# Ledger of designs, part 21: VH-VL binders against p56860

Target 1, 255 residues: p56860
Amino acid sequence: MMTAEVRTPEQGGGPLTTEPRAPRSAPGHADASAPAFGPETDPRDIIRWALAAHPDLLMPSAFNLNGVVLLDLAAQAGYRGEVVFVDTGYHFPETLATRDRLESRYPELTFVTLNAGASPDDGQTPPDLYASDPDACCAARKVDPLQRYLKEQGPSALLNARSRDQASTRADIPFVEEGGARRRVNPLAHWTREQLEAYAAEHDLPVNPLYFDGFLSIGCWPCTRAVKPGEDARAGRWAGKGKTECGLWQGENKL

## First folded at step 4 (VH-VL)

Design c30 (framework fv_barzolvolimab)
Fold by ESMFold2-Fast, scan of step 4:
Structure c30 (fold): chain C 255 residues (1-255), chain A 118 residues (1-118), chain B 107 residues (1-107)
Amino acid sequence: as target 1 above (255 residues)
Amino acid sequence: QVQLVQSGAEVKKPGASVKLSCKASGYTFKYYYINWVRQAPGKGLEWIARINPSGGSTYYNEKFKGRATLTADKSTSTAYMQLSSLRSEDTAVYFCARDRWYYGMDVWGQGTTVTVSS
Amino acid sequence: DIVMTQSPSSLSASVGDRVTITCKASQDISNYVAWYQQKPGKAPKALIYAASSLQSGVPDRFTGSGSGTDFTLTISSLQPEDFADYFCQQYNSYPYTFGGGTKVEIK
């Protein structure tokens, strides 16, 4: 008998390709208001509220520590929607392995991989755009494919794995963000990195192994480094580029 | 220097139990799983079980379920395997090895010889 | 359980030879295979992980390749310290399983 804590992929596979589907026709809950959530609120209760208010809820994930913990909690809370990953063509092999292991562990969920125009010639060499224009590269290979998919699917809300503990720019994120094209729900907003690590260890979740080498926030390999002691978790992203957030979470470009 | 140091040789009678230790040093013990693998004289390697020292979660090879028990003590950076109801076919060298899944078992203990006879 | 069939079980070679060892999985394991070297009376030493990635400190003469069900370990120019037993191991699914081993002996 296999254990539910740790699973390895049952079957290997080639690259995943997902074509955009017709927009979903789920009913909106225009008048559903967020309850008062607090520092003691179980993230599963926040997720259950989100599912009731937004049956069309989607979960974008890059499968960092926060994303893995959220995925487990969401599955426990009854989430059976899509987990959406953008394959930029420049992910660490460890990230893709973590995705594959999660797909095997959560067969009750639908994992969608969006291919952002992966190079047919060489997946290992990043284009010069990463060095000359990181914002344009991030938009073209991550932000734009995800925004196109979200426009096509039309979810009324997103389930995000952001926490206040990750960076100074995230210190004040609420549990439910209003405005823009859709609601954003942050069930882990109040959890610390220590709580996330403890939860992952107790449930033997497949954490990206680079995390333990100081890659506290893992993106594409050309733009990610290990953080130094005392740095924000996202300080390793776009090191030297004056940037800590991809366009998904910057001002008016929020999803 | 990263190393795993295992307890000394054991000689047991059939039906007895044995408890082996594996002491880690030179790295953050809680960040790596510990595997137990055995090798009978002149034979190949056989995987027994794995433990996550952080949470204590375990996975056992079905062949050893009910007989093998893995534990870990974070305060002493030591992993343990107890094997009960010993048979002569359990005579082997028992290794502990750390892993972080994707990278395979990168550091191994020196092995503990367990002899089950008479 | 996934069965790992390793071949040959033994081979004789000279220093400077190219040595090839193969490992076949009974079902698709993607690239989740590791290779280990073991010398008499010693613990195994990790050589390769994820089918083709070299472990830290392992010489470039060791190369791993393959995916799915068929995997190969190649030693491009055998050195005196390379005479040993070699084992493949899958870590795609539990229980983890090892190949039967290949003894590389001096001619």
Scores: ipSAE 0.453, ipTM 0.768, lowest interface PAE 3.0, mean pLDDT 83

Design c31 (framework fv_barzolvolimab)
Fold by ESMFold2-Fast, scan of step 4:
Structure c31 (fold): chain C 255 residues (1-255), chain A 118 residues (1-118), chain B 107 residues (1-107)
Amino acid sequence: as target 1 above (255 residues)
Amino acid sequence: QVQLVQSGAEVKKPGASVKLSCKASGYRFTYYYINWVRQAPGKGLEWIARINPSGGSTYYNEKFKGRATLTADKSTSTAYMQLSSLRSEDTAVYFCARDRWYYGMDVWGQGTTVTVSS
Amino acid sequence: DIVMTQSPSSLSASVGDRVTITCKASQDISNYVAWYQQKPGKAPKALIYAASSLQSGVPDRFTGSGSGTDFTLTISSLQPEDFADYFCQQYNSYPYTFGGGTKVEIK
């Protein structure tokens, strides 16, 4: 069983009535067709379209720079669904602190932490799996819990913070991606890292402090070179690493 | 060698304005926030406001909103605080301090004494 | 605003003593508490961040603990250079707020 910690809006807003949800493995909705989106399109317009087409929309987030920017834009666009984070037991303290600050800043949103309080020794995965098989560790601690939750909840679409400039494999991602179990929406597909940094600064968003130490990509500490207070920021760069992401967006594990 | 160096002491009359500076060195200026904190003689610390030098975004303690104005000059790595409509109660040592959120205010300037008297 | 209530306001101690200072927040602030030391005529010096993490260069006789609303700074074996004022600060919510301070003076 998954352990989840949920942070809901304090006042809940108005009456809550729900109908029984369709079976979790099946699409439950008639989707509206996506309009033509382009480089000039405000991400908030893409998000508003996604909300109208998919009332059950969920937003997975690792609270990296892209995720933080998307969260702010989504809140502005009227997103009030779940923000889903997986506690792998291997996050930097700075990542967890960033999550806590976002929960405080967006009390109108529901934050779900899967496997809340996870430790390196969970009794299910070997404690040293991150060293011997990092891909298996990522699958067991991040990809698998998220996929199980998504199967249980059965959203017809996901709101993702992917952008085209993050990796060569992402260079051609569309704003709306079809296929698989559910639609994926990438409102930031056309945004550059410079635009994300400028937006975060202009809106005083809580970004992970490790970015100030020169980290360009932040994940779990076994997959991201650790930098400690007082350590050279260049020590965080892992020369010779070709694979910088888990199997989250690959083949059978693609969200 | 991370340092914040503040401007010298100021003596002002009630109703005047004062502009204090805080020059950063030894780190990437735009990577850290600058806070302004004051301390009246024999009293505790009071937080005034914070600026993000990268984008210029600010947050003010409501008590100082409308009187305090924070700016930052990236070309000189210098943060500024202007405090207007000075009163005798504004007599204090004013500190700047950088922060990285999670790590608290880890480096402080030496302080600037502002005396407001007739 | 979050009110930080610090106690005691002053204490007298001898070199080698264990000194404990407490700080209580008016609402849950998780672990977003920092502790600062201030000597007469000087700027505050950061000691602790995130309730329990030691700042670089700070002696390990300084220990922070607590979460939620109740926080403690402990000096395990007071040294001559530790006679100073100490302040807690919350940085969970704006405006950031400080405790009233604790003066640690020689017996």
Scores: ipSAE 0.006, ipTM 0.426, lowest interface PAE 14.7, mean pLDDT 79

Design c32 (framework fv_barzolvolimab)
Fold by ESMFold2-Fast, scan of step 4:
Structure c32 (fold): chain C 255 residues (1-255), chain A 118 residues (1-118), chain B 107 residues (1-107)
Amino acid sequence: as target 1 above (255 residues)
Amino acid sequence: QVQLVQSGAEVKKPGASVKLSCKASGYTFTYHYINWVRQAPGKGLEWIARINPSGGSTYYNEKFKGRATLTADKSTSTAYMQLSSLRSEDTAVYFCARDRWYYGMDVWGQGTTVTVSS
Amino acid sequence: DIVMTQSPSSLSASVGDRVTITCKASQGISNYVAWYQQKPGKAPKALIYAASSLQSGVPDRFTGSGSGTDFTLTISSLQPEDFADYFCQQYNSYPYTFGGGTKVEIK
């Protein structure tokens, strides 16, 4: 029996949502050596280097503050590749609307939305996997769809919006990471949240309105809460579960 | 079937408070926002406020800040709006409506008539 | 606040007519516009979201179009059950705001 889903307008993505199409032809891999970047380096220079070294570069994004800022900087630096978003079925509506606003603002970019499953809606009781096994939930609804897409497209590198001040586990991330399936480039590794907020305000970037509701780190609605004054920025993520990172950056699931 | 069922009509004196309920059924209550919208007799629609039942986060129209209070009870799938310091100008039908931002307010309650008179 | 200016305030039409209602936002709101139908004594019924997407169960004679500041609701062949009030609404920015409404009356 084949599994068939009929997307209705109210359940699926909006008119501006781009589904993954035919697999991208794998380009020839360029020889690349990472330069020494420092605290003074303009993120756009890191992005330009990454484009020259990796013409097949892709940019996964969850459209958080870092992701929105990186997108603007990348567009300025000449990035015209794919922006890949995983619709887990459990995003806040504010996150999906932020995606739609970004698609409208950057028509020169190709936005790809990977659908991990049907959106929770009328009469649906979501599986409680997110409560009983957050790692399995993350893998099934975010990591696995992204890994499948990346295997099909075969990029030699990814452009990521991670910064060192987001969490203690990220404090020492380099601008260019080796290992795993492909190279990862972190142009915003050295930027602070203050710099990101100032940049977004200066350039009138669409920011997820949940940041104004006390959400300092935004993920899927079942695993995210607003933080209290004095709490760590990621305290609202996977509250009570002892988890601080999604499986995207761990072990065999490392991107 | 997805439904929002609102509490019955209220008659209040000026200066009183009223608390209206909106009970959701047929869907997962925490997956959608609940909006409150009013309509004075013979007039248009006016947006009051929105609540996220999952976290309790609210956003209020500035006109109603300090007088309107939105809450939600996940255990009963019920949203509430309390409106204080009532005036005759608050006489209206009050609607609750669910949304998931991009998809607009797709399901509405039947409305609760609130009459404020001396 | 974003002001939604709806026109006309009322119109008279016959069954089978094409009816057009417009809504203008005081500033750019992308495609975050919904349209609602309201009959006397009833709650509003959702017709269109995201400027042009049809809500489930709504007849295909209803179409929405526009982006930015100028939006249109069209009823291609008016039916007896379509005589009602119609409202546009923006949900780009808080506070959410509605147009003043259009009464579609029998000619």
Scores: ipSAE 0.007, ipTM 0.424, lowest interface PAE 15.4, mean pLDDT 77

Design c33 (framework fv_barzolvolimab)
Fold by ESMFold2-Fast, scan of step 4:
Structure c33 (fold): chain C 255 residues (1-255), chain A 118 residues (1-118), chain B 107 residues (1-107)
Amino acid sequence: as target 1 above (255 residues)
Amino acid sequence: QVQLVQSGAEVKKPGASVKLSCKASGYTFTYFYINWVRQAPGKGLEWIARINPSGGSTYYNEKFKGRATLTADKSTSTAYMQLSSLRSEDTAVYFCARDRWYYGMDVWGQGTTVTVSS
Amino acid sequence: DIVMTQSPSSLSASVGDRVTITCKASQGISNYVAWYQQKPGKAPKALIYAASSLQSGVPDRFTGSGSGTDFTLTISSLQPEDFADYFCQQYNSYPYTFGGGTKVEIK
C-alpha cells in the first residue's frame, strides 16, 4: 500500500501524515487553450498561465538541476500546490539532502513524498531488479507510485521541469503537451543548461552536489552514473541498458 | 592538485581596510563556493561569509555585514575578501575554504595573518 | 544563530585510547555537521561531513555519528599524529557556526 509523507508550510519539517492524501475536488480547466509561448517567454509567465488555467496542478520533482530551478520560479510565480517526490528507496544521500534543503527553503509549499512500500529495506522488492530489469524497476519504484497518486488526486495538469537541452529525445518538447488524462506544462523547455546553472548559482539554490561531478541527470544510485564528455545529459541513466527515458514521459500516456 | 593559495601577511592601523586574495587551482573554480573563516589568536573558528563564484551570490554573517565584501574573478580563479573599518579585535588568521555544501569545507587555504595595531 | 556547544574543551589521552568528542546544536540541524582537525600553525583539515561520512584520505579510526542536535566524533585508537584541536561545524543554515573546539593533548 502506498503511503505519503507530507510536510506542510505551517508545521515545517517532519512527516505530517503517512496516509494517502484525499483526491482533489476541483479538477481545474483541462480544456483551456494555451497562448503562443516562444523563445523569449519568461518561465514565470508560463507558470502563471498554468495556475490560472489549472488551479489544481501538481509539480512532480526528482530535485535535479531543472527541478530545483523550476521550483524556485514556480514559488515566485505564486505556485502553492504540492511538490511530489517519489521515494524509490534507492536515492543517493545527496538527493535526499537536496530535498530536505528545498523543504526548508520553501516553507510556503507542501512537499509530498510517496513511498510505495517497495523500499529495499522492506525485503519485499527483489534485490537485483534494478540490474536484471531496469524497466520493471523504474515502473515499480517510480512510475507506478506516481501514476497511482496522480489518479487519486486527479490534477488537470502537471508542472514539469523538462528542457530541450537535456537529451536528443527531448529536443522537440513543447511548452504545453496535450494527450492522456491531463496536460503537461514544460516552462523550462527553451532554457539551456547554461541558463539553468546561471540561475541556480545567482539565487544560491541547493543544486544536488553530484551534478558538478558529472551526474547531469540524477536518479536512483543503481541506475545512474556520471556522464562522460560529449554524452547527452541523460546518458548516465540506466547506462548500458539502451534506456534514457522513464515510461512516464513516453508517447501520449494517460497520466 | 587541488589547492587554495592565499596572499601574504598584512599589518594595518585601526580604521583601515584590507583586501585578501585566495587563488584556486586544480579544479573548476565555478563549481565550488568559497568561504571565509577567521581565527583570533588562541580562539576558535568564526565564519564570515560565502560566495558562489559562478553567479557572484553572497551570504554574510550579520556580524560582518557592511564591513566584509566578497568578490570573485572567474578569469583568474581568485576570490577576494575586503574587510573595512578595522579594529584591534579583527587581528586574526583569515582562511578561505571551498565547499559544495553537502561535503563540508574539504580544501582550505594556508591562511593570511592580519594584525591590526596602532 | 545556531549555537554549537562542544565538549570537553580539552582532554588528555594516551596513544591507543578511545577518544570521544561531543557537539550539541541549539536546534535541529539534521545531519549537516562537519568535523575538522587543526594542528598548531596549520589550516583546519576536513575529517567528516554529513555527520558520519569520512573525507577522502582520512583514516578509518575516525568516525562521526549523530543526527538532530547531538553529534559525536570518535577516534577508536588514538595515534601520535592525532594530538590536535578538533572542531565541529553546522552547515544546515546561515550563518555557518563552529563549536568552541576540543584540544586533545598527551597525558
Scores: ipSAE 0.585, ipTM 0.825, lowest interface PAE 2.1, mean pLDDT 84

Design c34 (framework fv_barzolvolimab)
Fold by ESMFold2-Fast, scan of step 4:
Structure c34 (fold): chain C 255 residues (1-255), chain A 118 residues (1-118), chain B 107 residues (1-107)
Amino acid sequence: as target 1 above (255 residues)
Amino acid sequence: QVQLVQSGAEVKKPGASVKLSCKASGYTFTYYYINWVRQAPGKGLEWIARINPSGGSTYYNEKFKGRATLTADKSTSTAYMQLSSLRSEDTAVYFCARERWYYGMDVWGQGTTVTVSS
Amino acid sequence: DIVMTQSPSSLSASVGDRVTITCKASQGISNYVAWYQQKPGKAPKALIYAASSLQSGVPDRFTGSGSGTDFTLTISSLQPEDFADYFCQQYNSYPYTFGGGTKVEIK
């Protein structure tokens, strides 16, 4: 069963505090024009604009390199909203450990974990669905729980960690993306992997240790492999299936 | 072959400073943290501090703040710990150990004996 | 600081015995516990990380278990090379702290 868990700054060894969620206030001016951002724009300026235009911003994160860097920049820019993570039941233990380190480092933020089921054996999702139908597995364990949460919360915009150099499918993403159910803001669209790595190192951010073992893009363990030299960073996702994106970024499933 | 090789034994007087080295080989130096841990004769292990050689970021045990200073030289793949205002209680074997946080301290240096005596 | 209480402080065993060492944290540390072996005059050698994951090259007779506050290292069939000191370590939060150690001696 789908469950939302709220982690408070006091959760480090203490009891989990659960409070009824107050209804989200009316969104900001949703059709406000985005400024002309460019290759010299500081991501924090993009985030500050997004916060002013959309006080109800949410930040979904899989805690990949991009997500970790965005989280630090967002905290610096004054973001105090929710960081939303979907626990598919198939994450590497290194990914969950990265989440734990981030929760400890950013007590000023609220981390929300959406549980589609605690494990593949929860009886809700067939254990072999990832092998026979990866699209159905992604929808049941990741897309559907996140879409349901977003429908409930109703944010007018999302803060995403996508960058243009992650994959060929992301090469042309804008800083502010229109269409679909809500606006998507990509403050890191123009940052390279080299810039992200340098930033993470300079600030000693808790980066998923699997990146140092050739995993340039980290998803669920059944659908992720180490990347070969010359491959796109997301080439390890859904290896052999002609897929580089989960349904979150396609057609009517755009967040 | 992954190795951490530490500098030789030191004998110091109370109030002096000592600078120990830890030379890494067989791996990408900037991919791992370097921890410093000490062990007094016949006693257990005590964590001093950690450095990220990539950015130079450090974290110190409060007990050693102000006395311990960690640095790292990427060009020589060498980490250093300087300990100042030495006391007789600082007599110990000092170890460096690499860490990629989730996987613990998987490779250790052989240790450097520091003796503080009058 | 998180205090790691390790027991027993020493034990005597014979080759082939099952040896169990325990470690208790003063507060919840999830699974962020490592175990190390140390022989006289030598540096510690890593055995286990993340409470239960075996380090590369370590024999599978070494097993780690536990989560939260209570952790165990088990050697299923003690070998001559296993007579040593053993230490647990938490790396959940700073400062990193070690247990007091367990000396495994020949009976």
Scores: ipSAE 0.440, ipTM 0.763, lowest interface PAE 3.0, mean pLDDT 83

Design c35 (framework fv_barzolvolimab)
Fold by ESMFold2-Fast, scan of step 4:
Parts: structure tokens; sequence; C-alpha cells
Structure c35 (fold): chain C 255 residues (1-255), chain A 118 residues (1-118), chain B 107 residues (1-107)
């Protein structure tokens, strides 16, 4: 059927995912241009530039090592914005505990959990979809909720924790990505895993304890395993399924 | 409509405690912080604390640390503030207000009057 | 704590007047300032967020401006329903702090 009623609740009511909020302003966006960042650039300088160009900047995070390090650097650079986490119903307890520790450590930031309290049986997605169709599971439980939220909030840019050494698919990511609905900023593009680990240790950051058990990229428990020596950090995601990225970073509809 | 509805007026003796409620409706409760603000008769506004209903994370104005306790019940979309060791200078109207980083506090409850007298 | 100094504490005006209220922060707070209107016996009503962005449903005669430490709320043509108290508030750093308020009265 082609008919779906557009649910248009009155402005200012209802959930954020279904109702537009007050307009986002980005006074500097039209004239903004990224400086030439290089291997010596302090990530805080990239973040400060991003905040000046995009006051409405949002940070999606799954609270992996990169995300935790970026959050600390962003807070130091003056970021006071939203940290957006999607509760898929399949997170490790360690991931949720890491989120709670980060909320306590960074009270100046606004933490938003989409679908808070999600369960494996949501009444809409088959409970075993993660095993039979991991792409459909990721779309329904993570990508779709985040895309709906971002469409309603309308940020002009996202602050992301991707780095070039995480996977072959990330080897050439720039510091600033254009195109699509919004700009994406990758302040940690040039940082290595060793630099991230050293920073986290020096600043006593709450790193997900599963990281030290070989879970170098932590997602939903049905689709995550510890990596073997020599594997990419994301090799444990969707093992045997021919997939290394959730739909969040794939195709024209990249967020 | 988005609404915050607060509990009714309270009269307390010095040294007592009071627990106020703030029931949210018309939006996703866990997507907004709940702030608590008070106003003494004829005076300005004073920020007490905030809670993130999603994780229960709280932050308190130092002036109220140890006396104010914020909680939230996701199942009933209700936020609570308990204030202990009440003094006469705690006599005020107490407001809850939802907040979202860039957008400030956009929706306020109607207020609860707390009178502390011997 | 960040101190918000609001001026004037009171002013008298007539319908149709242009009214300007100022707010100074003791430290740089970027644009994290909100403005509220409060009528006797009522809760504050949000008018402006992020120094210059109008809240939904608020008439466009209300404008906010400024950044850093100096902020203003302007009512371009005062209406009868605008006689009220007005407060600025910073939300850059905890604890959030409010200005002392401005009472806008009929002359």
Amino acid sequence: as target 1 above (255 residues)
Amino acid sequence: QVQLVQSGAEVKKPGASVKLSCKASGYTFTYYYINWVRQAPGKGLEWIARINPSGGSTYYNEKFKGRATLTADKSTSTAYMQLSSLRSEDTAVYFCARGRWYYGMDVWGQGTTVTVSS
Amino acid sequence: DIVMTQSPSSLSASVGDRVTITCKASQDISNYVAWYQQKPGKAPKALIYAASSLQSGVPDRFTGSGSGTDFTLTISSLQPEDFADYFCQQYNSYPYTFGGGTKVEIK
C-alpha cells in the first residue's frame, strides 16, 4: 500500500522524532570553509573550527574508545552540545554502564538516548532478525531512529569519532566531509589506536571494559566478537556476513 | 500538548523534608532534561539542579548539594525533587522546566508553593 | 558562578514604545542566553533561546541580540500583554544563573 498518513502533531508536542523543533540556526555556515588540516593538527583545533562554523553541531556516539576520546577532547574545546546514543535493545551491559559513567563525568553535555529502554522484542522487528538479516536489523534499530532524529533536529554538521586506522573502508576519510544532508567532521581521522589508548589512559577516561578483552569495535552483542591479531578493529562486526559498516556510514544516505 | 503538571502546595515545619512531583506529558520524557528552579516571594529565579531522566544523571547547584535529591520515574514520566532540612528561607514557589542544550528551558510547570514556618 | 547583571531593574513605558533590556555576563558565555517573561502568579514563559532565536508562538516584536558578555532583549512596539517581568539566563556553565529581572510597567 502506498498510503501512510503523515503524523503531524502540533508544534512543540510529542516525541522529537515525529515533531519538528524550533529552527536550528547556523549563522556562519554559508561562508564557512574548512582550513587545510594535517597530521600535526590538534583535534581540539578542528573541533573549535567546527563549533564556530556550526553552532548546532551534534555528536552521535556508541561510546567506543574513539567516541570516549572525542567526547573528552570536545568538552575541552568548549562543546556543550548533544551526545546522541541509540538504544538498540542489544547493547552489552558494559556499554550502557560506560554511557552512565560518561554522563556523570561530563555534566555540561546533553546526553540523548533514542528509544531508551529498548528491548530485543520491540513488537515491530522480529527477535531473530539480527541473525537472518543483520542489515535490516541495523536499519530498523539504529540507522532509522538516528536518521529520523537528525531530520527533525536539522543540525548542519555532525562530529564523528572515526579514524583512518580503524578499517580499510576508513583509510581515506577526510577531516571534513561534504555532501548529503549535512557536513561531517572527523577530528580523530589522523589519530592511531596507540594515540587513542595513551590519551584515554593519561586522562583516566571511562573506556568500555570489553575493549581490553579484544572487542576493539563494540556494537550490539549479537553482531560483535573479539578481533584476532592482525584483523581490522571492525572485523568483529557482522563476522561472516560480508559487512564491516552499519548503514549509518554507507551509501548516499550517510548521516 | 506538551505539559508539565506539578504537585500541590506544601506547608512544612523547619527541619522537615518535602518531595515535589512534576508529571510530563505530550513528549518523549527521556529526550529532555528536567530542571528545578525556585523563586522566593517577590524575588528572582534561582536554579537548583537538573536530571537526565534517561540515565538518572544529576547535577546540583552547590548551594543545594546534600539537601536536594532529584529522581525520575520513566514508567510514569514523572520527575521528583526532595528537599530536606527545610529552613524558613526555603519558602518559595518551585518550578520544574524541561531543557534541551541549545534550546534552553522551553516548557515550565505551573509551580508548587512551599511554605516553611514554625 | 557566572553573574548575570540585568538592567534596568524597572522601567515605565506606553503601548507602542520600543523597550530595550540589557544583560551582562561576568564571563564569556558565547550565545548561551535565554530570555523569559513572567506575569504575576504565573510560571516563566520562554521567549528567546541561544541569544537570538525566537521560541515557537512568540510574537516577532521580541528580538534578542548579543554574544560573549553583552546581550539585549528588544520589544519593538510594546503591547498591553507585554507588561510583565523579564529575566535573562545563562546556560553556558553550571550552575545556571539568572539576571535580577526587569519589571516593565505602565507609565
Scores: ipSAE 0.157, ipTM 0.655, lowest interface PAE 5.4, mean pLDDT 81

Design c36 (framework fv_barzolvolimab)
Fold by ESMFold2-Fast, scan of step 4:
Structure c36 (fold): chain C 255 residues (1-255), chain A 118 residues (1-118), chain B 107 residues (1-107)
Amino acid sequence: as target 1 above (255 residues)
Amino acid sequence: QVQLVQSGAEVKKPGASVKLSCKASGYTFTYYYINWVRQAPGKGLEWIARINPSGGSTYYNEKFKGRATLTADKSTSTAYMQLSSLRSEDTAVYFCARDRWFYGMDVWGQGTTVTVSS
Amino acid sequence: DIVMTQSPSSLSASVGDRVTITCKASQGISNYVAWYQQKPGKAPKALIYAASSLQSGVPDRFTGSGSGTDFTLTISSLQPEDFADYFCQQYNSYPYTFGGGTKVEIK
């Protein structure tokens, strides 16, 4: 069984396990119109607008470079909602360490870890699924747990760390996406990798140490490799498998 | 080969300042933090501060805040620590050590002896 | 500040002995503990990170274990080059803090 793990602001340890929450009501501000954002817009202004329009805003994060930069900017902008992380059972230890550093640095935020009640090598996910069927593995370990949690919480919008600079498939993402189950807000859509790196360095943000070894997009260890110079940041994900996105933002699985 | 090479021994009077250097080679200088740690004669290790050479961001142990200043020069791959208002209890060997969060301090400089006496 | 209490302060051992050093944190630090070896007149050398992960080039007779508040460094069969001082360090929270050290001396 899937469970939500949350930390109280008083804790310095690992996440606590709690029962799934009942669905939430959408706030009355969910239908606010998006203003015109442009290449000079401060991401914090986009986040402040999103919070005003969607007080129930949630932030899913895998704690990659974009995710940690967005988290810091969101905290500065007044975000005090949930940061939702899916523990697939296949994360690098460095990824879990980065999560722990962020939880310690932002005690004012609620960090929720979603995980399976069973081991990755038995129970819900077969042990060879990541090699034989990466789409099914991604759905069972990441997409389905997050979708269930989001249905239970019922946020009217999500705060995402996607940027146009990450991959050719992301080159045209808008600041605010409509359609699907809820609105998606991309405050970093217009930031380059160089701007993200400079921001993280200046503010001493806990960047996943694998990033500096060429893991520009960090997922589960069975499906992630370091990228070569000139490759898109996501080129290391599902290398050799013809897959470029987990499906989280597409079709019936659109969040 | 990854190395951190520190400047030579210093002898100072109480109230003086000292500036120590730590020269990095064999890796991308901006990808690792540089820590400064001291050890008084026959005593344990005490963490002073850490710098991110990429952006220059620093974090200081409150005990040394206001007296220690960390800087880094990317063009020479060199980190510096200046310690002001020296006291006799500042007599110690001062080490620089690189880290990348999760992996601990994996490479250390050889140390610089600082003696504070009248 | 997180206080790291290391024990024993010193011990005498013979080549081939199993040596265990303990380190206790004043509050929960998950697995963010490193262990270092220091020989007279030398800089510390990293042995273990993340409580139990062996640093590159370190012999496998060194093992780290523990989580939360209680941590151990074990040397399964002490060698002549292992007579040294040993220090634990937490890097869960600033300021980073070290244990008081353990001196491993020849019997």
Scores: ipSAE 0.116, ipTM 0.651, lowest interface PAE 5.1, mean pLDDT 82

